Miniprotein binders against E3 ubiquitin-protein ligase makorin (MKRN). Designs and how they scored, part 2

Target 1, 323 residues: E3 ubiquitin-protein ligase makorin (MKRN), of Arabidopsis thaliana (Mouse-ear cress) (q6ids6)
Amino acid sequence: MSDRILCKFFVHGSCLKGENCEFSHDSKDPPNNVCTFYQKRICLYGSRCRYDHVRAASNLPLSSDSESLDRSISTTPSRHLQQQGDNNDGDKSSNVYCIHPREYPICSFAAAGDCPRGNQCPHMHGDLCNTCGKKCLHPFRPEEREEHTKECEKKQKHIEALKQSQDIECSVCLDRILSKATPGERKFGLLTECDHPFCIQCIRNWRSSAPVSGMDVNSTLRACPICRKLSYFVVPSVVWYSSPEEKKEIIDIYKAKLRSIDCKHFNFGNGNCPFGASCFYKHAYSDGHLEEVVLRHLGSQEGETVITDSIRLSEFLGGLQIF

## First folded at step 10 (miniprotein; from b0 with R24K R28K R37K R48K E73Q)

Design v8
Fold by ESMFold2, look of step 11:
Structure v8 (fold): chain B 323 residues (1-323), chain A 81 residues (1-81)
Amino acid sequence: as target 1 above (323 residues)
Amino acid sequence: SKVTIVVTVEGDPEELKRIARSLKFLAKKLGLKVEVKIETDGKTITVKVEGSPEEVEWFRMLLEILAKKYGAQVTVEEIES
């Protein structure tokens, strides 16, 4: 038989102490039913509190003395010699059952999607996240709520994009791109100037081909194999897009990722990159400052300035990189 | 002026069926006169492509991409009309 109080971390599947835990891991043992925060008039759960709001200190009409109750909270080891000065701490703020509202755990089963005890669960259920459908939003941890909401919406947007991408076939090999065997093969090769889908392997092989006739290599290999529109860059992506806005987002995310990587051709100022200002990689000197490029006016509307490449064609062809 | 090439592709029968399907699709998409014949041994396809020098080279490059992807061997012969 056990006269212990049930460990709420064990009930939620989050107790790390195992057999060394001072609280019971037997679900038959009673939980602490009395809300300590209510006794101190700081319970922020109100009607959502699953513990009893009892006025125990006000409900001792037959007793005039309660000094023995103060010792039950103290962890003082020397009760013979030190009881005169050590009995001034009467709260349970250091105990799991005397906890700040932010520290109140939520039911792990409800947070995972389904609590078998439903409305009779003695533990606090989190607020419902309308995006994932789980009761996982802690009422008193706004930083966790914000973090979950941001990541959950990002995850759901990605899942929806994957669903929309499942049946898309490569315009060359006709295979479903996302049905390939390895993760490296399950990528689209996105062209910026047209919407023809390619698996990354087919479009990269196109760009590395060796034309035999007197065809212009640069304009041939950068053209879409189907519609001949020139796209100088191939952007790998694990999802396809449903709108021009989604396409732009995929491209911008890829560019941002590459800008965090130092360009091997620039080599911290010791080399020459054939793409210049159009390069997706970072052009930073060893001290961290970025390469400056000349901005020039072209025959454009007043107040508009465009960036121009300064590289000659021969240098460009010698340094070609395939995306 | 028109140029003709004949391409022989040797490989696994199932992969050759995939290659042939893709080549027929590409021929329609590019508006090219292309004949694709799976030989009786099932391990060889013969592809005859007619068009301008640029069109024929464009199609040949696509054919070689497919052959490389599926591990097929390619032999190309250019024919004067």
Scores: ipSAE 0.660, ipTM 0.905, lowest interface PAE 0.9, mean pLDDT 72
Fold by OpenDDE base, look of step 11:
Structure v8 (fold): chain B 323 residues (1-323), chain A 81 residues (1-81)
Amino acid sequence: as target 1 above (323 residues)
Amino acid sequence: SKVTIVVTVEGDPEELKRIARSLKFLAKKLGLKVEVKIETDGKTITVKVEGSPEEVEWFRMLLEILAKKYGAQVTVEEIES
């Protein structure tokens, strides 16, 4: 019985060679798990190859005993026609362009999830990402592996944060914030100084309320509706945080975003921003240069000029009675 | 001094149930003496708030936010000192 290896393409109904296929088209023959790259001596997976590293046995036919049939057939001296056949043996050195393994694309199906061809796939499967469960890590591109791992972990962390955020209710309206009918309202209003959850609408409405005369308007409106802790700004977020570190990250990302937005009060140097250099918005002139942060030396009484880089907007807003 | 206010909130019956739930929750969180009655028509809730002037105003402001959110009308009927 010829040890014919089953055609991978035939099993998938995709063999275009038909009867001229070098591989078996009999479904009874063993599946072709042989590494074609190893047969070509170009498999760089080595022992990590998912395919069998079997060399094709050179069936050199053992020339069985040529019985010496002595047939004495006669010496007719046929003419020396010197045809100068230009043996242009064009050595079609088939430049088997040994495509470097880094240049081999991974199987897009395996990278997306499961490859329908499984181990019979002619394409290289990526390594398994432990975070997403997909065979998407390129075995020979460590840079792409690192990038994928970093993005995949970040994405997974975000999905988990979104799941945990689904059950968070607004401390004012008791709606599950992410379940609100209006998509624009599906945002948290984070307070910096406390962990009371608010929907962005309820906390904005609080900040826009009008207390009766005799209350400190600024302190009242900046206070948390629940615990009265002062927070100078509200951070809009699509996620709630599980840790102080995540809260800080959300706040820092938001502050970084605000620093990319031109301050309407500074107005490219034509206006006056009441917050000065402590503004959360960009103070850039029309030519794009930034306002120089005049480091206000807060003279401590003890003569040490503490260069406070961060005059927090908070300290400046404590003194500004904005009427 | 302790102040008592009576606030009437008029609106949709289902929205008023939501307001009433929120007000009861806020009262508990703030430690305020608040009575919330849904009237028999279901279109009106009567809210009695007792506390310091600051506490009462704080609660009134929260009530106004809830009312505005749900399209309800707020009337302050009585201020008892």
Scores: ipSAE 0.743, ipTM 0.943, lowest interface PAE 0.5, mean pLDDT 78
Fold by ESMFold2, fold request of step 13:
Structure v8 (fold): chain B 323 residues (1-323), chain A 81 residues (1-81)
Amino acid sequence: as target 1 above (323 residues)
Amino acid sequence: SKVTIVVTVEGDPEELKRIARSLKFLAKKLGLKVEVKIETDGKTITVKVEGSPEEVEWFRMLLEILAKKYGAQVTVEEIES
C-alpha cells in the first residue's frame, strides 16, 4: 500500500528526475487534480496549469498529511475536491506546470510544534521529526530534511552531553563545574594531552600564575596541575566528553573557530610561533597561502604532521640528504 | 633536600571547609605529605606541606588559587630544618 501521488511530469513524458523523483511513476497511483497553489493565489502557471483551479471554500480543501516517519514516504495531498478544470491547459506546454511540489510551503505553525487547526489545517504539514517531535520535515525537499535531521541530532547529542556533564567536578576546586552562577563560569577548561577536568577559571588562573622558584614558566604553566602532561592550549567547552572521539570533536570545532584568526606569533611568516604545527591559529603568509607542514626529517610525529602538495617523489622516497 | 612550609589561611569558616577539602584531595592526588588542621575558632586553617622545593612550590601555587577563589588570606612561612 502507497499513498503516493502520480507524477504529472512522468505522465506527460517530461519528468527529468527519473528514479530520483519523489512522485510515483506508477500509472496506477492517483493523480492530484486540485492545484493547492491556485487556492493560495500563488500558482504561476495560470491557464497553462494542468491541475484543477478550484476556488477555495473556507474549510473544504484539506492539506496533505502523513503519519510517516520514513523520508521515502510522501505526504498524501488533498483528493477530496474536484470541481472544474481549465481546458486551455493543453499538453503543448510541457515545461509550464503548476508549481513543482518541492516549491510548496509547509505550515509554519505545525513546523514550530503545534498547529491550532490540527487536521482541519488547509496547509501542507511537514513530516514528523522523531528527534524534536515537530512536523517540520518538508516532504519534497530531501536536502532540507537531511539538514534538519543532522542539526536536530547534533542538538540532542549536545543536550545528552550536558546531562552527563552535570556531576563533573573541577580537579582543583572540587566544585561542580556546571553548577556555577553564570554561563561564563559554567565552562570546562579542556587540556588536549590529558583527561583531568578543570573549570575554565581554575585552569586559566593556573596558567596566569607566577612561579617564584625560578622554574621554567612555560613548562610549568602549560603542564596539567595534576599529571604534569604538557598541553599547549586550553580549550573551553560547555560540555565534557565521554570518549576520545567526542574529545577530538570538541577540540576540532574550537580549532576551526581559531583557524580564521591570524597568529600573531607567526606574523605572516615574519615571526616564529613557538607552537608550530600544534598552533590553533592561522599561519598564513601575506599573500594568503598557508604555511606548509612537510616531513623533511625522520623526526616527524604521527598525527601532528600533514603531507602537503609541496612534497616531491624524491623527498618521499628519501633523498641523499635533508635540510 | 626536602623543604617544609607552613601556610596559615584565614577566612570565612564555610569557605575554609571547601579549601581544606580541596587541599586534602590535591595532596592525595599529588602524593605529597600535607597536614591540614582547622583551628578551634573555625576561621583559620594551618597547612603544613613537605616535599622537594619543586613539589612545595607546585602545591603553594594551587593553594594560592584556592585562597584567591574563596577570598581567604594567606601567610606563608618556611620552616628551618
Scores: ipSAE 0.660, ipTM 0.904, lowest interface PAE 0.9, mean pLDDT 73
Fold by OpenDDE base, fold request of step 13:
Formats: structure tokens, C-alpha cells, sequence
Structure v8 (fold): chain B 323 residues (1-323), chain A 81 residues (1-81)
């Protein structure tokens, strides 16, 4: 049996060493699990490496003494032209560019799931992500590992939040919100000031109701149907929150989306927005210039910051059918 | 002053059962004195609401949202008590 170990890179047509490969290029030789990083003295795993830490045996040249058959072919002594060719022995310093372990790509098949080649793969397999079960964590790129782990954890938290959200009923119609017949109605209407769950339909219908004369319409429509706490806007969400922090994140993402939408009442400076600088919508002119929030410090002589009754953004957001 | 209203809701028997369930739940959550009777035909529910004018109106608004959602018709009678 040949004591030579088959070159993993040769098997895949990717051996750059050719005849100078320390491994066999004979397809009959046994496949190797040798650590190429250990051969390059750059393996950071040491004894925990999943690959074999074998040094290539120095092929001692077997001096086969093949007999000197002395065939004396006497061909003629053509003349010594002394061309002084400067033998610049260009020292082919084989700059074996020691490719840093960080520059090696991981196996795309192992990173996507299972590599069909397993341990016989010529490519470096990534480490297992505990969240997604894929060998996608680059062994020598900690930043990519951290980014992937963070994204996987975020996806898992979203799946868990969706699971917990399935059993939440609307406080008005008692339907499981995510189980509604119409897919567009499978949304929560989050209230900023309370944690009463509503389907988007029931809370929109409440905000579009007309109370009988004698009730403050604006207070009634902004009140929670259950606890009467005032919430200026309704945040549509496909998930219910498990924490106040998640609720805040959902609200802040929604507010950020609204800030990208041009205010219909500001109308590129041709209109009057009752909310002024407190508007959640973009106040930009037709040239794209933003309305300068002149904080009119109404300098009261007494230094009291009279927060001028900024016409509450609440009245506007009640009328906007945010699709 | 306390006001009493009697609300008749007419509609599909299965939708009326859903309305009646929601109304009973809302009455309990709001702490309101509400009686919900499904009539013998199953096509009518009678809802008696007793409270302050504000409490009665608040519950009426919720009832109208439910009725509108299910395509039920609402008749409101005010009973002076």
C-alpha cells in the first residue's frame, strides 16, 4: 500500500503545487484529512484541530544507482564564442506568499448546510453555528462569526415572538389576530400608552367612530377602548412584543418609516402642517431642503420655556389611513 | 344620572353568538352592568346596558363596531329609568 497521502486539492483540480506537492497526485492513494494550516505552521486550533497535524515526510531521494551505460558519441567540438552572458541568477526566491488563514474561504456547501464530501472536502469547513446548525462560522474571522451569530439570534427571537403572538386575541372582537381570515387584517394595532391588544381593524374602526354629541371626540377616539389611556397613534405590527424594549423598537422603526414620508399638510412648503416640527412626517421643500426647525424660543422674559402648544401630532395620525 | 338603553341586534345566528361573546367580555372588562340575551329565534340579541351616560355611550360605540364588523343591524331604545 502506498504510504503517500492523496492531495485533497489535486482531487478537486485545485492543487497549485503540481509536481512539487508533498502529497500524492495519484487518485489510487488514500484520501487525507491533513491540516493544510498546520503544514503552513499557521493552524490556530492546535490539538483541537479537526484535521490531522501531520508534517510531510521529507522524500529522501532514493539514490537509485542506475548503471552508467557509457555510449561514447564523439560529436565535434564547435567553437568557444565567449559571450559574457551576465548570469543574473535571478534568485527565484519562491515568495511562498504565506496566505494568512483569514484569507482562506470556507466551504460554501458546509456553510449552506451539509457538505457531501464531509471530512474529505479540500476546503476548510466553518464551525457549527448553534442557532442555525450550519458550518458557516469562519474559524479565523471572528467579526464574521459575531455578525452571523447576531443575525441568527435575531431571526430566532423573531420566530419565538411570532409563536407567542399566535394566541393573542383582540380585546374587542376576541379573534386570534394572526388567525384572521384576511391576511391584511393579521396585524396588531399597538397603542403607545397601554398593552391592550387590538386587531388593526377594530382599533381603526374605533378611531373612525362618531361618539354622540357631548363627548370630547378627540379624547374618545384616542382613548384605549378598554382602559381609556390616550395613545396618539396606532402602530401596525405583525408581532406582539414580549418586553417594553421590543415595544419601543417596533414604535421607533415605525416612527423612522414615517420620517421618510413627505407630509401631505406641509405639501413641500405650500401647505400648513398643524404639527410643525413635531410632525412625524418629513417636512421637505421641493428642492429636498428640510424645514429648518426654528425653535422659536419665545423668550419669555422669565426664562420659562413656554412649550408652545405644538398642535398635537395625534389629530393628524387619526385621519391618516396609513396603508 | 343613570341611563338604561336596550339595544336590539339582528343578524346571522353564528355571528350574533360571536357578538354576544364579545359584549359579555367587554362588559366584564369595563365593569359595566350589561345583560345579553339571545332570543329564541337565534336571529336577535337583546342587550340591556345600565350606567352613566358616558359608560352607556362607550359601550354602545363598541357594540356598533362589533355589529358593523359582522353585518348585523342595530336598534337602540333609550328607557328612562
Amino acid sequence: as target 1 above (323 residues)
Amino acid sequence: SKVTIVVTVEGDPEELKRIARSLKFLAKKLGLKVEVKIETDGKTITVKVEGSPEEVEWFRMLLEILAKKYGAQVTVEEIES
Scores: ipSAE 0.729, ipTM 0.940, lowest interface PAE 0.6, mean pLDDT 77

## First folded at step 12 (miniprotein; from v8 with K24R K28R)

Design d5
Fold by OpenDDE base, fold request of step 13:
Order: C-alpha cells, then structure tokens, then sequence
Structure d5 (fold): chain B 323 residues (1-323), chain A 81 residues (1-81)
C-alpha cells in the first residue's frame, strides 16, 4: 500500500507545489485529515474539528533523566470558610450578551467549500470569494476579507503561472521541465540576460563543463548555450515568467533568499570571502552583526565616478552591460 | 580554419533517440553543420560536426551534457582535414 497521503490542497485544486508536493496527487490515496491547527495547539474546534487531532511525533529523544523531583506538596489545610449563602434571588436579567456579529465565527465547512448542512447550518456562512469559489469571506470582518482576497489572488496567479509553465521545454534536452521524472529536477534555470528556458540540470551541467584549452572558460560557461549572452548567475524557479516584471520579481526574491544564507567562505568572520561585501550570501558575524559594505566606485558612461553606496556584486554585474 | 569531428555516442536505444532529437534541434538553433545518424543497431549514434574550432567545441560540450544526462558513452575522433 503506498504510504502516500493525499494532498488536501490538490483535492481543492489549490496545491501550489504541483507535482513537487510531498503529498500524493492521486485521488486513490488516503486523504490527509490531520488538523495542522491541532499540531500547532491552536485548534479552536476541539473535539468538533473535522480533522484528525494527531500530534506530530516529537522525535525529541526522550532523555530519560527522570529526576524524581519529590516536591513535597505541603497540604496547607484550606480553611472551610462557611460563607452563608444569602439567597438573594436577584433578578437574573439574562444579560443576553448580544455577541456582536463581528465576533461570530463563519462556518468552517462553508469556508472550506461545501457545508453538509447547507441552509440549515446553525453557523453563519461567509460570503463567496470570486477567486476560490468558497464561502470564506466573513460578512462583518472587512480586514479578514481583504487579507483573504489578496492572498487568494496571489495564490491564483501562482497557479496560473504554474499552468502556463507546464509546456515549457528545456532548450537543451527538450523535456517539459515541470514534467521531469525526478521531482528535484522540475525547476527552471533562469538566465538574467536572456529568455531561453533551461532545466536546472542542463544549465548546471553546462556551467560544470570543461571546454578545451583556448576558449575563455569563464565566458563560455557563463554564456547561454543558445544565444551566448552572459549571465553571471542562474536563478532556480518552479515557474516560468510571462513578463519582464515577473522575471525581475523571481530574480529579486532569489537574490533576497541568497542574502539570508550565511556565506560559507566568510564563515561568520573566521574566513575570507573572495567576493567581499559584494557576495550574494550573508556576511554576518556570530553575534548577528553584518559586515560593513564597502563602497565601490562605478564608472558612469559619462565619465563621472559615481560613488555608489554598497552595491552587491549581483547589482554591480547587473549594471555592467557587457557589450 | 574549419575543423571536422566525428562523435560516437553509445547507449540505450530510446535514450539515443532523445539525444539525436536534441542534437538535431541544437544544430539548427546554432546554425551548425551537423549530421546525426542513428546506426542500424539503434545502440550507436554517429555525429559529424563541421565548423570553427569554437563552434565544434560548443556543440561537443552540449553533446556531452546530453550523453551524461542519459548515461550514454561518448567517443570523439578528430578528422584531420
């Protein structure tokens, strides 16, 4: 029996991982009923949750240091203060706490798609989101509606981008990149200076090739295999871009990600990075202090030396039109 | 000067068909004079490349990437012109 659990997001057409999902996208596999909110100890539904309340197995090694802290709970005798119950039959004006409509939760079933009780549901149904088709918009919480709408549109745009990316073939191996047999290879290798699609494996193999003596190795390996335009780095992406703006966004997100990864060569100040402050990676000391960025003189085309602030090698090399 | 190389690629018949398709595509995209023959056994591809030393090497590098991807073996023979 395949130990694969069905992707709950796939069942709802909302899986952003696509075929790279760790969960099955085969409708024959058992559904993932696990409550992620219960795993986070934030499930408000308790025993009425429609999802299984399974705790993640904390593979914390049970260090069996059962130090028997024999805390002698001193039983201080709680004095029975016999407070005489004066039966003041004070008028229980049932303060019907008019729960403000904003405090009523929406029906979680309707918000997820279908409510099995339909119009007989004792819970308030949310309004229909036009993007996801679910009754998930709280009628009296405009902020939650706006947050959901923004997130839902972003997810939908990503699904559409993934769909458009499915037919993109690698310029070297001609495989549909997202349909690669190996899930780890279902990535584009984006080049900054051209729009030729490559699978991450083919472009990595190109950059690890050994040209015969007499070719400029650095220029050859950085060149696009198709158009020879130089690209200093390869951006791994799960989506192909439809516009220059989307390409820039993918590149900028990747640059930001690299900036969050500690440079192995800088090694928290214990090593020397050959790129210095221009490195793509984070140069932070062990205390979290960042290396000061060295000012570089950039020659403008007009012969003025613009002292630019801290330009990373990625920005410096991106401004170099290599003619 | 023009250089001519003959490259023999040996491997699985189905993987060799994929390699041959890619090589013919790349040759057309790069504007290179390349002949790709699948031998009668289907286990060997003969690839003749004619061009500048740079063009021939560029195509050889692409061929090696394809061969390595599919687990095919590559032998290169330089034909002295």
Amino acid sequence: as target 1 above (323 residues)
Amino acid sequence: SKVTIVVTVEGDPEELKRIARSLRFLARKLGLKVEVKIETDGKTITVKVEGSPEEVEWFRMLLEILAKKYGAQVTVEEIES
Scores: ipSAE 0.730, ipTM 0.940, lowest interface PAE 0.6, mean pLDDT 77
Fold by ESMFold2, look of step 12:
Structure d5 (fold): chain B 323 residues (1-323), chain A 81 residues (1-81)
Amino acid sequence: as target 1 above (323 residues)
Amino acid sequence: SKVTIVVTVEGDPEELKRIARSLRFLARKLGLKVEVKIETDGKTITVKVEGSPEEVEWFRMLLEILAKKYGAQVTVEEIES
């Protein structure tokens, strides 16, 4: 094994020291380590620093207890930084602070998936994430572990959904939806009330059609072209779902996007939205107060009351005008 | 009461093959009496649709979507019974 660290400037073709460089210009040597002084916001080298300037998380919790540490602690470096001899003077510090285990950085090379020093690395390696296979879970920051696990699982679910979506064909044009020429065309048009897949172009063209006189527009254009179930909204998505839960997630994300847009039919309480509780747009009055969703009572059988539908106040008041 | 329409679709031969495949699929899926013929010039499809007025209109709307998608010209002829 080598005691030299690969020069990051040599790797990028910008090292000005050549043979006089204190870091290795042998590409077989391990890459640079994380700069602990940058982690503490006291590194004065900036872009000239030969160590990686990495932070574990941008939303680190405040620790009021770290302020109570004794500033008279020994000048000896951190345990992870002291395994080399004392003659490495390029990173001298004016004072050594006590570093709590939560404040130790993890090795960026292990976190990226490959530490060339293995178990002989002098820096702390994160715990293995079973989802991505990288040693990126900080042993003493459970908040960062939970954050990574959530985001890593979300990313992996999305990748798997994309893989499962590749062969899905539109029920109208039979084209593979994700094989279309442009990103805007590579979208499903999801219907809330059925599971027939459509490319976004085909279902939007269906919704913009002009039926022959005598056919009801809503019962025709809002119906699925295949099974005739009514769905008010078409939800665009770059992935298809494999479960009702995934479908609900896609719909809920889209609803959240639309909730910031005022419904023109509700018109701040001055109009009546024909879509009621199924409307994805914001139903806000002129004073900014949101329309309350009122649960509709279907009636009761012996021993229980059944609640099946949400009623927006505009549906309830549209024919009565009660204040 | 049953009605019949004959629809002529003119366009690029490769696009018409895709349209014909889709129309045959939709006919089976919807349980409609539909005949799809790609003419010998390869630039024309003839589609005969028989059913109730609602069924025929539903299929015609789907055919128009496919034609619009692929830039094909559509001509509809109604046959009196």
Scores: ipSAE 0.678, ipTM 0.912, lowest interface PAE 0.8, mean pLDDT 72
Fold by OpenDDE base, fold request of step 13:
Structure d5 (fold): chain B 323 residues (1-323), chain A 81 residues (1-81)
Amino acid sequence: as target 1 above (323 residues)
Amino acid sequence: SKVTIVVTVEGDPEELKRIARSLRFLARKLGLKVEVKIETDGKTITVKVEGSPEEVEWFRMLLEILAKKYGAQVTVEEIES
């Protein structure tokens, strides 16, 4: 049996050592699982390494062939030319830049799914992510491992939330919201103050209704059709939430999106926004500076923050072309 | 005071079955006294609502949203009881 272990780099045409390789460059020799990091004395896994910690034996065969070819070639004379050869024996300190294990890329094929080279791959395979089943976790980059794990868990949670959302019916029309014929209508209208499910169409139609004279229009249109709790805005969502924390995240993302949109009523300072500082939209001037919310404490003596209730929420919702 | 309204909703028989299902569900959820009859031709539903003026109006608004969604026509008659 050949005691030589096949060079993983040679198998892939990537061995830079050539004939000076400590491993076999014969394709007939057995494949190895040798740890390249252990060879470089930089393996952080030690005895827990998935690769073999073999040191190359320096079996330089001392070929002892001392054939004494005696050839007596003659004495031509000693001309002493003192050429001061500056033997700048530049000590080629082979700065073997020990590339840190962190700088080695993982195998892109193993990170994408399966590596067709398997254990014969010259590249370092990542660790298995339990969520996506891919060998994408870099062994020596904990930050990339954490980022990938967090993203995978977030994606899995979203898939599960979508699955649970499939059976949610609209409290008005009783349609399964995500099963609606029109794709654009496959959205929930989340209310901030209650957990009654509505399709975006039914809750928009409610907020655009005209109650007969004698009802407070603002309170009626802001009320939940089922429980009458007031919600100042409707959050469009493609998922129904499983927890209060997830509901809050959906609402906060939506509020952040609204704060990036210029307020049509403020109109870059040329208009008057009736919500003032309480506006969900951006109050920026034409030069891009934000309205300094001077909290004009209109010190009405009685300390009631008169939120000027005067604006129909229909104007606020009608202007939301949700792209 | 209690008010009684009778609402006639005219439309497609299959859409009216969907409206009637929703109205019966809403009436039960809101605790409202509502009768929903599908007429013999299936092209008309008669909805009797009894309650306070606010309760009746609240239910009427829900009915109009449903009717508009399905392209049904709505006629409202107030019956003094």
Scores: ipSAE 0.733, ipTM 0.941, lowest interface PAE 0.6, mean pLDDT 77
Fold by ESMFold2, fold request of step 13:
Structure d5 (fold): chain B 323 residues (1-323), chain A 81 residues (1-81)
Amino acid sequence: as target 1 above (323 residues)
Amino acid sequence: SKVTIVVTVEGDPEELKRIARSLRFLARKLGLKVEVKIETDGKTITVKVEGSPEEVEWFRMLLEILAKKYGAQVTVEEIES
């Protein structure tokens, strides 16, 4: 694995990492570059740096020009400046050699939101994440920054949804759903066709009820206990929604979980699913082909065509209408 | 067309207060004629439900869900049509 910059140790036959090297062992890649971190005296990786540590007289006091890098006891340029003494203070610093910018660590305390050393910290602090307010974004790892930002926004959105869900009461038992004793009890049972909140236990117990024989079981138990709107599925959720968009997101996540399961009622095309296109389960034929939705065509009226409905292929063909 | 049932719910007084509150709320939301009376012993509530057979059965199913949730015993002692 490499970052497209030729490993200077590989070029000189000195790389001991082999296939685990962070730099390229492909001779076609560009050679090592001068380490800018070494020029600024911030390189912490010493002899393991893959960039060239070039000593320049214009960047250092003249006294440092008399030092040998390979045979010197000191591996740092002149120690007559305050910044030179950091390698001799007994801190955790290593050699003064450059490292690849992507491998330069950031302060874990700042990344967690609390660095006690503040601007006196010898470690690089990450860039501020706008969402969580922590200095955790590595300046030289754009893929890591994007990943954190994406996941951090998801986490924050979920936390906000939890806060907004805290006061919601079940429409049956009137308990605050998120104040219940156990995590398994702290779930909503969402109905797709209405906005009445239920705890998961109350709505599932409703759907497990035994109405007297004079009532149609499916139309009774699949109805909302409050408004009578039919919903085929109860969607479990640890948060409630504050908008139709959030409701759709919750339902879509649950649908995705169910789409890997074959619908018992569709029965690979041999049965009749009562919910048709609204079913969350997989409608696949025995060969694995998915059922497709077709449009019903009313016909032309004065040169125009009107499309009035979407219909699943099983409904279209299974109605014994051979066209 | 109209039917009346009388349901007795026995249980812990604090749980019965929760059940009674929920039943009154449901009666209002469903537009049903329901009388909820906590008896003088505090360990029994009496619920009188009037409506169509479907409405009465709907409310009975909700009542039984609440009773099960709070560990209360349900007895349907008499219906009046």
Scores: ipSAE 0.667, ipTM 0.905, lowest interface PAE 0.8, mean pLDDT 73

